# VHH binders against Protein BPS1, chloroplastic (BPS1): the designs that were tried, part 17

Target 1, 306 residues: Protein BPS1, chloroplastic (BPS1), of Arabidopsis thaliana (Mouse-ear cress) (q9lmm6)
Amino acid sequence: ASSISKLVPKEKSDILTVSWMKQAMESLCETHNGIKTLITDLELPVSDWEDKWVDVYLDISVKLLDLCNAFSSELTRLNQGHLLLQFALHNLEANSPQNLSKAQSSLDSWKQHIVSKNPRIENCRAILSSLVQTLNLPKVKNSAKGKVLMRALYGVKVKTLYISGVFAAAFSGSSQNLMYLTVSNELPWAQSFMEVQNTMNAEIKNIFLSDGLTVLKELEAVASGVKKLYPAIQQGSIDPISLQPLKDSVTELSNGIDLVSKEVDCFFKILLSGRDTLLENLRSMGASTLQATSPKKAAGKNYRGF
Below, E stands for the ipSAE of ESMFold2; O stands for the ipSAE of OpenDDE; V2 stands for 0.75 times the mean of E and O plus 0.25 times the DockQ between their complexes.

## First folded at step 6 (VHH)

Design s63 (from c11 with S100P; framework vhh_surovatamig_d1; at its last look DockQ between E and O 0.38; V2 from the best seeds 0.00; counts 0 for: pae O 11.5 > 2, framework grips)
Fold by OpenDDE, look of step 8:
Structure s63 (fold): chain B 306 residues (1-306), chain A 123 residues (1-123)
Amino acid sequence: as target 1 above (306 residues)
Amino acid sequence: EVQLVESGGGLVQPGGSLRLSCAASGFTFSSYWMSWVRQAPGKGLEWVATIKQDGSEKDYVDSVKGRFTISRDNAKKSLYLQMNSLRAEDTAVYYCARGPDWYETLSGYFDLRGQGTLVTVSS
């Protein structure tokens, strides 16, 4: 419950910032690592897992990997856009008519690049929908440890889905990816989550109603900076001092994207490692079963008759 | 299956030289501007150099002007960066990137995180 409340920024203005995104993704990393720790603490070997537990884990993990790949692709796309900005800034600093023309073209290209759609991000809706459709708290019979594990997995799924939805919405520029999850009221943290979700979603919707180029604040800051410089670019004269705000915004965006990217990579690795570990354990179990069923070849006593 | 593979990175002393190479595959290399970018520890991506399709135009970030030379071989689908008079500040992972063919529609996205070649300038 305490981990979900951390998603609410202290200031409303921090919603859909790169900083918030970093923190959110970091929180997911921590959460998923926590599950590994929990499994260890529960001393619940995979051999004791019900098939449904394994299925839940495998289904969630593969879809989350796909989401991570989508997010990574978008961050890479944004980095490519950043190169356009750097090229533009370089030409603006040169401050010749030819360079200013190049800079303007580069900035126009950047705008177009930023508003373009990423098919991988567009596919996130399908992935998220699939995960929501299977959002249930399975009943566990005759295993207290199993019950704890399933509740934990459910909680992790809910948290991950919500955050992923926010990322998908932010990256796509569409509020349609924003999730309104219904959490089982059997869980003590359900009400708290719903409150957080409602509060966050309300603010996010307000951001989407704004007339900005994008909903990501650092990108919008860059866009605003570019807009402010256009008149000077068109007039053929730029004051070098006037470039500093844009430079700062571009730097902030770049650094932020890098940080988010690192967290996404971390999350990807965590998911992959967990999945691989589970699969390896399953494989080893299968091998042991096969060895147990292999008939001991009766050592034929070669009675060499003397 | 667009691929860029950087090579040539390593440890070098200040004032030393290094030549980076980038092998391109999966796209028409000669149709695109190509660039070198770098990422220093704790910093974001930084544009370093760009070269036109035919190599007739080159541009550099100010900090590397006179020290670095970008070149390309379209027949070999290769991009190069000759780095001379290396400084500690040049320490970074170096990436080759397609573009800035900024005026044309990009056909794909390149992963700028996956590969690259590390250049360490240290005494």
Scores: ipSAE 0.000, ipTM 0.251, lowest interface PAE 11.5, mean pLDDT 84
Fold by ESMFold2, look of step 8:
Structure s63 (fold): chain B 306 residues (1-306), chain A 123 residues (1-123)
Amino acid sequence: as target 1 above (306 residues)
Amino acid sequence: EVQLVESGGGLVQPGGSLRLSCAASGFTFSSYWMSWVRQAPGKGLEWVATIKQDGSEKDYVDSVKGRFTISRDNAKKSLYLQMNSLRAEDTAVYYCARGPDWYETLSGYFDLRGQGTLVTVSS
């Protein structure tokens, strides 16, 4: 009754929301943990891997770590913008002309902050392009278990590439990072993935055609609340009851960013752990070859989770 | 090169007191509004307090009013946060920041440079 991770993205909420981003990242964490389980279930220790299987794993993992670093950088930047919102709300509650002036300045800075470019996000396109250019199903000869592993890694790469492209598009505010992946037609899930991708991309493109300040829904909700409050700020008086919708949207945004950040950190740790385990096993195999003849049953037991 | 170095954190029992310091260098300290910002475990950044260049204006988030006092010594290029009647909810990494300065380079922006200092309030 071994289970393998689902290879296509799950869509349970509206696209380009921080809520969906959290769910998508959770799905990636589950998918990548599933590879560790699959390797164990296949009884395919690193000592039995061909060099090309190692190369596939290393290529996927290092580039994904770079993407995680870029996403964490952007989430940190958005979190810094939250200070501007908190300071603004504090001053709006005080509601004097001096405090309203401070609030307006802080909100203006926040608006400028959320549309600013993050160079690490802008560089995601190069990383994603590199992964797309190597998106192929490796040929595996004379190893049924190796074929299963390479097909699973291919599916993981496709799912991760697509989700990462959506993240990069959302964070950059540019559809240039949105990809249309074509996948090997040998795979039974390929047609289903292409249909899901087409549906999701159509909706994402519609969102990019809107006239909002930002593409990310929770950020746009805050921006809209700020815009609706501006006439009262200019008049020098704020009804305290009218602040509650903005406060709620700021809280929702903050909580969402915290949750996505936690999941990105989790994903980074899963990738790093798997990569470190592989490299440690390769070093142990080198040392074992120099000092002992194989097979050793104890060596197989050192490969936990990879 | 702008540097802000926080110190004075530690483990304190509820109801206790702690004084945080921030040593500034690489800029004209007396020209900037200064702030304390904190980050509780698993949470985002929270603004705590701000003080004007000459120390004449101070402001605090409501949850710390009456318990925390921000101060500065422009001659020593130092910022301080006196924290009294500490609660478990005050547990966080505390950062020194320049700003917000509504008319200068930091127009409404908080400039964090240090590693922060950890304050843990528990029994």
Scores: ipSAE 0.441, ipTM 0.804, lowest interface PAE 2.8, mean pLDDT 81
Fold by ESMFold2-Fast, scan of step 6:
Structure s63 (fold): chain B 306 residues (1-306), chain A 123 residues (1-123)
Amino acid sequence: as target 1 above (306 residues)
Amino acid sequence: EVQLVESGGGLVQPGGSLRLSCAASGFTFSSYWMSWVRQAPGKGLEWVATIKQDGSEKDYVDSVKGRFTISRDNAKKSLYLQMNSLRAEDTAVYYCARGPDWYETLSGYFDLRGQGTLVTVSS
């Protein structure tokens, strides 16, 4: 089911936050688990799985696993930056000239770290472009069950591609990864999706136009807090009480990154499990069972060769 | 190839002690600050302790100060963490990290290369 309207946050300031990303990825996990239930309920014959469902599912799943790996690598990289912030805060609390020098170096390194490019995130554009090329609503004839499944998979692909594009845009700091998907008008949720996409994309573009080191709200809050401390560091004296807002921002960011990482890992496991289950089911059917199903289709295709 | 191999973890009762070791290879160990970093189950990375190239400066996170001691042996290319008065909240995978490195790269990263060593503090 495409509960796409739930992706629009209550307020515009919640767009491009690690909090929103956690919710969006959690929503993808729910959506992909729902597909497993639908496949079970439909009791699809092997011929529909081989020609329609299996190809569609396997073609996108490996690309989605690659995207999850890219996202996990960036979350790990941001989490590595947390170490620099922890070390900086420790030295700021000590408040001696030597400690303030170490804190400044650590904060300068942190700024360089969060601005540096991750090649795996840059590669997301190619993966997303490949996935968009597979975004089609197959025409299924003579199978009501196959039609239901193909339409459900199409909706899942649309939602997954859009959310993945937002993640790639957020992590790369580039709007080039932001998706502008066209959806088949024959689907009842098409208009709702286009409205959500247009609203979200407009706000995301506005965020990209603003000045800042990053487009992620929680990360930018830490960057802003760091910037406010520089004059005091240069003057050689930090008030420990004035460090609390930065400590709170650092904690909020770290907790948010951990929650997003957990949901990305969950999504990866759902994709891998679904893929493994499908491949195992195909293998457990054996050559004789597949031959019993396949000859009907093979007969028609073989005659094309004559 | 830079390699860091942690060892010495295990199951220990609250109030107990463990000594962690890290064997370094593939770089000039004596030229780098070295650190211990940990990751508790379900949480992110936490900096624990840092030691200067020559051992003259040591820094600790407040929660372990007075309980943990970081040390190094540059001749053996080894880093150590003596952990005393262990608490349940010290349960984590402990990683040896090269850095912070502000000299050559100006990046200041904590470079984690090993698989870590698990410390479980439980009765």
Scores: ipSAE 0.428, ipTM 0.797, lowest interface PAE 3.7, mean pLDDT 81
ESMFold2 (binder alone), look of step 8: mean pLDDT 82; pTM 0.844

Design s64 (from c9 with E100P; framework vhh_surovatamig_d1; at its last look DockQ between E and O 0.63; V2 from the best seeds 0.00; counts 0 for: pae E 3.7 > 2, framework grips)
Fold by OpenDDE, look of step 8:
Structure s64 (fold): chain B 306 residues (1-306), chain A 120 residues (1-120)
Amino acid sequence: as target 1 above (306 residues)
Amino acid sequence: EVQLVESGGGLVQPGGSLRLSCAASGFTFSSYWMSWVRQAPGKGLEWVATIKQDGSEKDYVDSVKGRFTISRDNAKKSLYLQMNSLRAEDTAVYYCATHPWELYGSFDYRGQGTLVTVSS
């Protein structure tokens, strides 16, 4: 319950910042690592898992890997945009008519790049929808430890889906990816989650209603900085001092993107490792069962002939 | 499929030299501005150098001016970066990339990179 409340920043204005995105993704990493710890603490080996538990884990993990790949691709795309900004700033600093023309072209290209669609991000809607369709708490009949595990997995799924939805919405520039999840009231954290979701979604919707090139605040800051410089660029003269705000914004964006990217990569590795571990355990179990069913070759009694 | 493959990275002492190469395939290499970019540990991507299609125009980030030289061979579909007087600050993964100001949206291509480590 305490982990979900951490998604709400102290300041509402921090929603859809790169810093918030980093923290959100970091929180997912921690949450998923926590499941591994929980399994260990429960002393619930994979051999004791019901098939349905394994299926749930495998289904969720593969789809989450796909989401991570989509997010990573978008962050890479944004980094490419950053290169346009760097080149523009380089030419703006030169402050010749030719260089200013190049800078303007680079900035125009950047704008076009930022508003372009990423097919991988667009596909996130389908992945998220699929995960939501299977968002149920599996019934566990005869295992107290199993019940605890299923509840934990359910909670992790809910949290991951919501955050992933926010990322997908932010990256796509479409509020349609924003999730409104319904959680069972039987869970003690359900009310808290719903409150967080309502608060966050309300604010996110307001951000989407704003006039801007993007909903990411650091990226919008860059866009605003660029907009402010256009008149001077067109006039053929730029004050070097006037470039500093844009430089700062570009640097902040770049650093933020890098941090988010690292967290996404971390999350990817955590998911992959968990999946691989489970699959390895399943394979080992299968091998042991096959060995147990292999009939002991009856030691042929060497009848020494008399 | 568009492919960019960087090579030539390695460990070098300060003041040393390296030559990076990039082999391009899967697109009309001669039709694009090409660039080198780099990413230092814990830092974001940084533009390093760019070269025009015919090699007649070159541009560099200020920190590498006079030390690095970008060149290309369109017949071989190859991009090069001669790095002289290397500094610790040049330590990074170097990537070959299509030019970022290319208006036609294809500047998203970069290779896996080659690591350059400058250490005493």
Scores: ipSAE 0.057, ipTM 0.568, lowest interface PAE 2.2, mean pLDDT 86
Fold by ESMFold2, look of step 8:
Structure s64 (fold): chain B 306 residues (1-306), chain A 120 residues (1-120)
Amino acid sequence: as target 1 above (306 residues)
Amino acid sequence: EVQLVESGGGLVQPGGSLRLSCAASGFTFSSYWMSWVRQAPGKGLEWVATIKQDGSEKDYVDSVKGRFTISRDNAKKSLYLQMNSLRAEDTAVYYCATHPWELYGSFDYRGQGTLVTVSS
């Protein structure tokens, strides 16, 4: 809970920055790694898990892998748009009428590129909706360690759902992906989460109501810089000093996208590793169970003569 | 199906040279400006060089001017990048692509590119 409250930035202007997205993804990586530590500290190997604990883990992990793929796809798309910006800046520096025409064409293509729809991001609503429909604190009756684990997994799912919803909303440009989760009051972190959600959702909604090309702050900074330069481009001459703010914002965007992409890749690897380990353990348990119930073994056990 | 296949990468010492090739198919190669782009480890895509459809106009990112030469052979549907005086910062996977403003909103990379490593 205290880790989620750290995701509320000191300044509200830092919400929906690419820098914040990197920080949020880092927090998810820490949280999911923490489950591995918890399982070890509880001394609760997969062989002791109830079927419903396995179902909770598998449901979360497969859908989160799909979300990571969607997010990585969008980050790659934005990275491809960076090539259009680099070429435009190159031509703006050359500053001849022919070069300015090439720069304008490249900037027009960039604007069309960043507003285009990504089918994988459009699919995130379905993935998030299915995760919300299964958001439930499972009942654990006969294991104190199991109860601790299931409560921790529930908290991880809530945090991950919320952050993933914010990512999906930001990438889609649609507040329909923004999460309004209700969490059980019995959990000690519930009040802190609800305060974070309310604070962040209020500001995110304000950002969606603003007049801009995009809701991602670093991307909008580039778009604003491009808009400011258009009159000079059309007049045929650019003051080189006036170009520096756009160059700075393009560099900031590029660096931020690289960092978020790295964290999404790390998160994907953590989820995949955890899922592969669970499935390997289940296959080992299944092989042991099948060997124990073989017809020859069962026949030998049950056949008796006095 | 549009296909672009890069080759000619490898490991080279600083100051060395490599020649990259790209074989194009599935489109009218001679009608398009062509580009080389690269991706350094852990970094985003960077535009490197562009050549006009008839080869009469070439442009380069400043960091490679005087060291790299882009060329094309429209009869062979091939694009080339001669890379001289290689530096550590040239280490990247290199891709060939159609030029962004002629092919709206997409650098269409069909292969895995060709790895250039400048070290040791």
Scores: ipSAE 0.316, ipTM 0.745, lowest interface PAE 3.7, mean pLDDT 81
Fold by ESMFold2-Fast, scan of step 6:
Order: C-alpha cells, then structure tokens, then sequence
Structure s64 (fold): chain B 306 residues (1-306), chain A 120 residues (1-120)
C-alpha cells in the first residue's frame, strides 16, 4: 500500500515518461513477488471460500499476461521505428541533396509508423474494463489468514490495474484507458491511493490536452526534434551541431524502451511462474501425477466436490 | 507466405571475415530495397546496411563502413553481407529484412536470424 505513493514522481514533468514506466513496471514485479511470498507464508487452508481467491488470481493473471503481450508488441513496434530514425540520422549527417531526400522519406515513414494503431493496444480497453468489473473486496468471516490474503490481493489488483491503465493510455494515445478506480474505505491505504490517482490523472489529462504528436515525453522529444529540422531539410543544408539534440533524444528513447521491455518481460515471467505454482499446489492434494503438466483447469480441482 | 532465411554466422576471431546469406521466398524480391539489421545481446535493433532494388545504391551505418559490403542477386533471390575486419562489438544476431521505409510493419518479413560471435 505504501508502495503506491512511490508511483508519484518527484517532478510532475516525469509523469508519462518511458523512465517512469520502467520504474512502475519494476514496482509491479516487486509487488507480485511479495504476494507469492505471502501466499507461501500463510499456508493456504482448503475450504469453499478459498477457491474464490484462487479463481480471482487465475482470472486476473490470464488477463495481465494478455496486457503484457500487448505492451511487449508496442515496445517492439517502437524499437522497429528506431531503425527508421537511425537511417534518417545517417543520411542527415551526409548532408547532400540525395541524402537529405532519403532522410526526409525515412522521417516521414517514422512519423506514419508511430501514429499507426496497434490492434493489441486498442484491445487493452476491453481487458481493463473486464478487470475493473471484478474489482471487489471479498468478505472473509472465519479466517484471519484468509482476510489478510484477500486484502493483500485486492491491493495488488488495484495497483496493477491502475499502472496498466496508465501504460495503455500512454501507448494508445487515448485517455479512455485511464483508470478511475473506487477503493473500499475499509482499507487504511484507500485515502493514499485516491490522492495518488487524483494527482496522476490530473497531470496525465493536462499532457493529453497538449498538441503534441505523442504523450510519452521521450517520444515527443524525438518528434519535436524531427519537426524542428524540416525547414533545414527543405533548404538543403543541415548543421551537424543542430543534429546533436535529436541524436541525444533518439538515444534516450531507445535506451528507455529497452529497459521497459526488460521489466515487462520480467513481469510476464513472474505472472506465469505464479500461475504454475498455484496450479501445482492445487494438484498436490490428491490429483494424479499426469496432471503436473496438464493445461486443463478441471484437473487442478478434481479432488473438489459437493 | 513470405520467408527470409539467414545463414553464414558463426564464431570468428577479431580481424576475421564472414559472409552472411539470406534466401528470400514468397514475394517479388527484385522489387524491394533490402536491409541487414542486427541485435547485440541486451540491446535493441540496429540498422547495418541497405541496398536498392537493382544494387545501384548502398548505405551503411558508420561503424561498419569500409568493413562490410552488402550485395544482392535478384535471379537467385538472395541478399549477402560480406563482413571483414570483424570486431567484438559486431557480435549480434543478424537479420535480413525489407527496407523499413518501404512498408508499414516492415519487419513482418524478418527471418530467424544468424548468430555472429567475434571472440578471441
């Protein structure tokens, strides 16, 4: 819960940056590793209501894996766009009419590439909406351990859903993906979360009101640098010193995307590992050994019945 | 179905040479600009070289200029990269691709790649 307040960057200008996204995704990896430890420490009791949080975790994790795949596809697409920028910069440095023509063509292609819609990112809205509809704190009447676990899972879901919404908004260029989550007042961290959500969303909305090509700071810096060079390209003369800011912006963007990609891959692996561990734990109470590698959900619950 | 199959990678000592090949199928190879791109361990994609449809125009990233030579054989539907004076920093998986500015989603035609390791 206290980890949510760390999502607000010290400088508001760092909101909707690739740098912030790296830190936010890294924070999710830490949070989900923490919940795996908590599940182990509490030693899952077997009862009717315990299946509710198991089902909740499995449903959430599948949808989060889908979100990770969407985010990875967009990060890969942005990295492919980096090749167009590399080729453009190479030709801008050569500074001949033929090279400037090739550079302009490459930059125009890059602009079209980053404006193009990614169907997987557009599908994130449906996934997020589905996750929001399942955001409720289950009541636990007869177990102190179960209550601790349910409240921890709820907090993890709130944090994950909010951060995923910011990622989807950033990658889609649409504020429709921003989360406005209602959190149970029963929880001591509810006020802190609402303050973080309100602060972040207010600033994100301001960024969306800007007339930039993109909402990601590092990507917009590249786009702005490209725009500033067009008059010089049209005049057929590029000053090598004038290229340095764009080169620096391109390098910063590329390095940032690589770091975010690494953290998204890490999160995907944590989610997959968590699912496998949970399914194996369910099977160990009387399931056949043949179910160890089975993808069938029924196999993990065949010892259960009324 | 568009396919690009890279080959020719391997382990080589610094200062050595390798020739990479790319066999293209499923599209009109002679109608496309072709590129070599690489990915070093833990890094993103880096453009290496590009060649025009008829071979009349070639471009190289500065770090390989004078050391690498891109060429093509449209009759054989093949793209080549002759790599000389190899350095440790040339270690990467090398991919054959259509030139990025020709097509949106230009890397849909990217093959599995071929690993080049420059080590002593």
Amino acid sequence: as target 1 above (306 residues)
Amino acid sequence: EVQLVESGGGLVQPGGSLRLSCAASGFTFSSYWMSWVRQAPGKGLEWVATIKQDGSEKDYVDSVKGRFTISRDNAKKSLYLQMNSLRAEDTAVYYCATHPWELYGSFDYRGQGTLVTVSS
Scores: ipSAE 0.425, ipTM 0.779, lowest interface PAE 2.9, mean pLDDT 80
ESMFold2 (binder alone), look of step 8: mean pLDDT 82; pTM 0.837

## First folded at step 7 (VHH; framework vhh_7sr4_2)

Design j1 (from i5 with S52T L104M Y107F; at its last look DockQ between E and O 0.60; V2 from the best seeds 0.00; counts 0 for: pae E 6.9 > 2)
Fold by ESMFold2, look of step 7:
Structure j1 (fold): chain B 306 residues (1-306), chain A 118 residues (1-118)
Amino acid sequence: as target 1 above (306 residues)
Amino acid sequence: EVKLVESGGGLVQPGGSLRLSCAASGFTFSNYAMGWYRQTPGKQRDLVADITSGGSTKYGDSVKGRFTISRDNTKNTVYLQMNSLKPEDTAVYYCATDFIGWEMYDFWGQGTQVTVSS
């Protein structure tokens, strides 16, 4: 039997829900905070790091910040679409010919809005590909603690790359961003990760085969509800009771997007804070190094024969 | 120095018992999940058992009911009690720790040989 990742939900139908995305991002926040705990626990202050380790950390963190910016941009774009939905729902409730015309226009704008490309999401494949090119276990000589840290960072990178690939695939509606990572077979968790990845990728690919407007399940629920209203809008008569399922799905989507946005922001802050802490420690080392490399003060004792 | 040192392996007849120990040092043992894996030549490493920092346990299908994992956080040691041993349990047994959480074990010891034969 293999280890089970927290990423694999007990119910396969929960994959690619915004609720699942919130939980996945929470997991990333926890994992990246764990690096700080590990560094402290190992008593491995930045002053003991090789320059190579610093370079690896800084390169990875910059690219992950770029991914967070892309994800936040997409979530903001989706949130802007909710204003169109809210406007449409208010007009559907008013139910006059003028209000129904405004509602239809707003719903048409919403559909165009959600299928539009986001340039930042389109760039995620390049960022992810760059991170995959540097996905390796660095050799660490003569430092058992350095080996532990670099192996931990490798595992964190694998987890982050896979989750980010799923996010990018979901937001773009393109399976090109779905990751299939090959990890070092010397790691005890390698087989368990590969099994989790195979299970998740199989289910995600099944979702991409569906004939829907989007692969995000809460967003598709709204799209389906909107589609069901069009005949009534054309007839000029809306039953107010029939609006409640759509209202519920719009509220559920909006709340879910807000929660995912908060977790992406949390992740961004953790990455930025870790990067700032590293850079501040390097600055302190630079000041200390200047003190250590300065000439020793001229030694001498003043004597009365001066 | 970060170390995981396995001990307690050896030769045993079918139906016998062994107790493996893994002494951990160089990190705060109680913060992390611990596990036992085994590998036969030419095969991938298989999960035998793991135990979370909170004490929850999980077992591989082929050892469930026969093996018991436990930990003593005061001695920084994880144990594997192996009962009713079979020839197919013959393998190198590795102790591992999950430094990043998420049940991804990323550091392990050199292993200890267990051989079950008549």
Scores: ipSAE 0.036, ipTM 0.480, lowest interface PAE 6.9, mean pLDDT 81
Fold by OpenDDE, look of step 7:
Structure j1 (fold): chain B 306 residues (1-306), chain A 118 residues (1-118)
Amino acid sequence: as target 1 above (306 residues)
Amino acid sequence: EVKLVESGGGLVQPGGSLRLSCAASGFTFSNYAMGWYRQTPGKQRDLVADITSGGSTKYGDSVKGRFTISRDNTKNTVYLQMNSLKPEDTAVYYCATDFIGWEMYDFWGQGTQVTVSS
């Protein structure tokens, strides 16, 4: 079971690593699947849902899908950067003046690529802000099961918003996307969440204060590796052994990005499936109501005249 | 309907023992983590102990070594064995369920009073 406390890695330095990002996204997948399980256990059919619950679910789910798409787009962008790195490494291995020139050009292109802004990531702030504005615990008066469900959904929303904020901050390179959520003290887990948030945000802020090209640890490692090789490239001679650290960093980054991407895709599918299921149920209810109101065509008594 | 019903609370002398029980209904008990919280008047509700669906346990610092949380999935019941009770353990104890697996306990029972006094 993914504990909110598990969001804090054992080593604080592991925050904003691809490994941490994978785990965080995996945790979201588990959490959202857990809600599906809860809905099943509560035996609360959609027909018993208040319209407001349905609306809240549909609104949140769409916005979360948009966030997932943004994250997926950034991961794809990073993978595109990986191609530039691979090309550079290939040319560096050839170690001819012409190849070194090509390698340098490719690395320059990569640097430009990684510092470029992704409009989809920039839009995450608006989406997150919208979700935060509606971060209220719904009051349920007439349904005990509904109350349980709404409280759970509230918790899921809080966790999802926080993690998504961290992703948005990391991908944008801006701490402005980092969320400081306020949770009602009426909830037993509120204090624990606030502590986790404070701890995480403090550390993330420290990372943002660093003089690095990026806040993602593995990406920064690549950047640092590239920086270290530039003097040798300019001198026109590279020791093949000196390329190994960069190769390792590039590989680590690529593998990490792939893992994060898989989890984001999983999360997307979970959200989409939940939404589709709800919409299908709503349609089926509407159809049943329409069928019930269709007057049974009175079987015309064929008066066989005698 | 989801229900948590606590029992086993009462008055006990310092150094004594109590065993709390919480009977759960209305959900698949074995799928969820269970916990015990306690609250004193005017203070926040604090986690005393929890147990995952897999049986992993966690304890508050003040009760480590003295309290033991356990569960019986066949009875849909979670237990809190409290040994070496202190006056500071006086509180209302609440059974709680984590429906989302975050150790974010969002559903709890009505509570049972535990009073440790000479």
Scores: ipSAE 0.634, ipTM 0.841, lowest interface PAE 0.8, mean pLDDT 90
ESMFold2 (binder alone), look of step 7: mean pLDDT 81; pTM 0.827

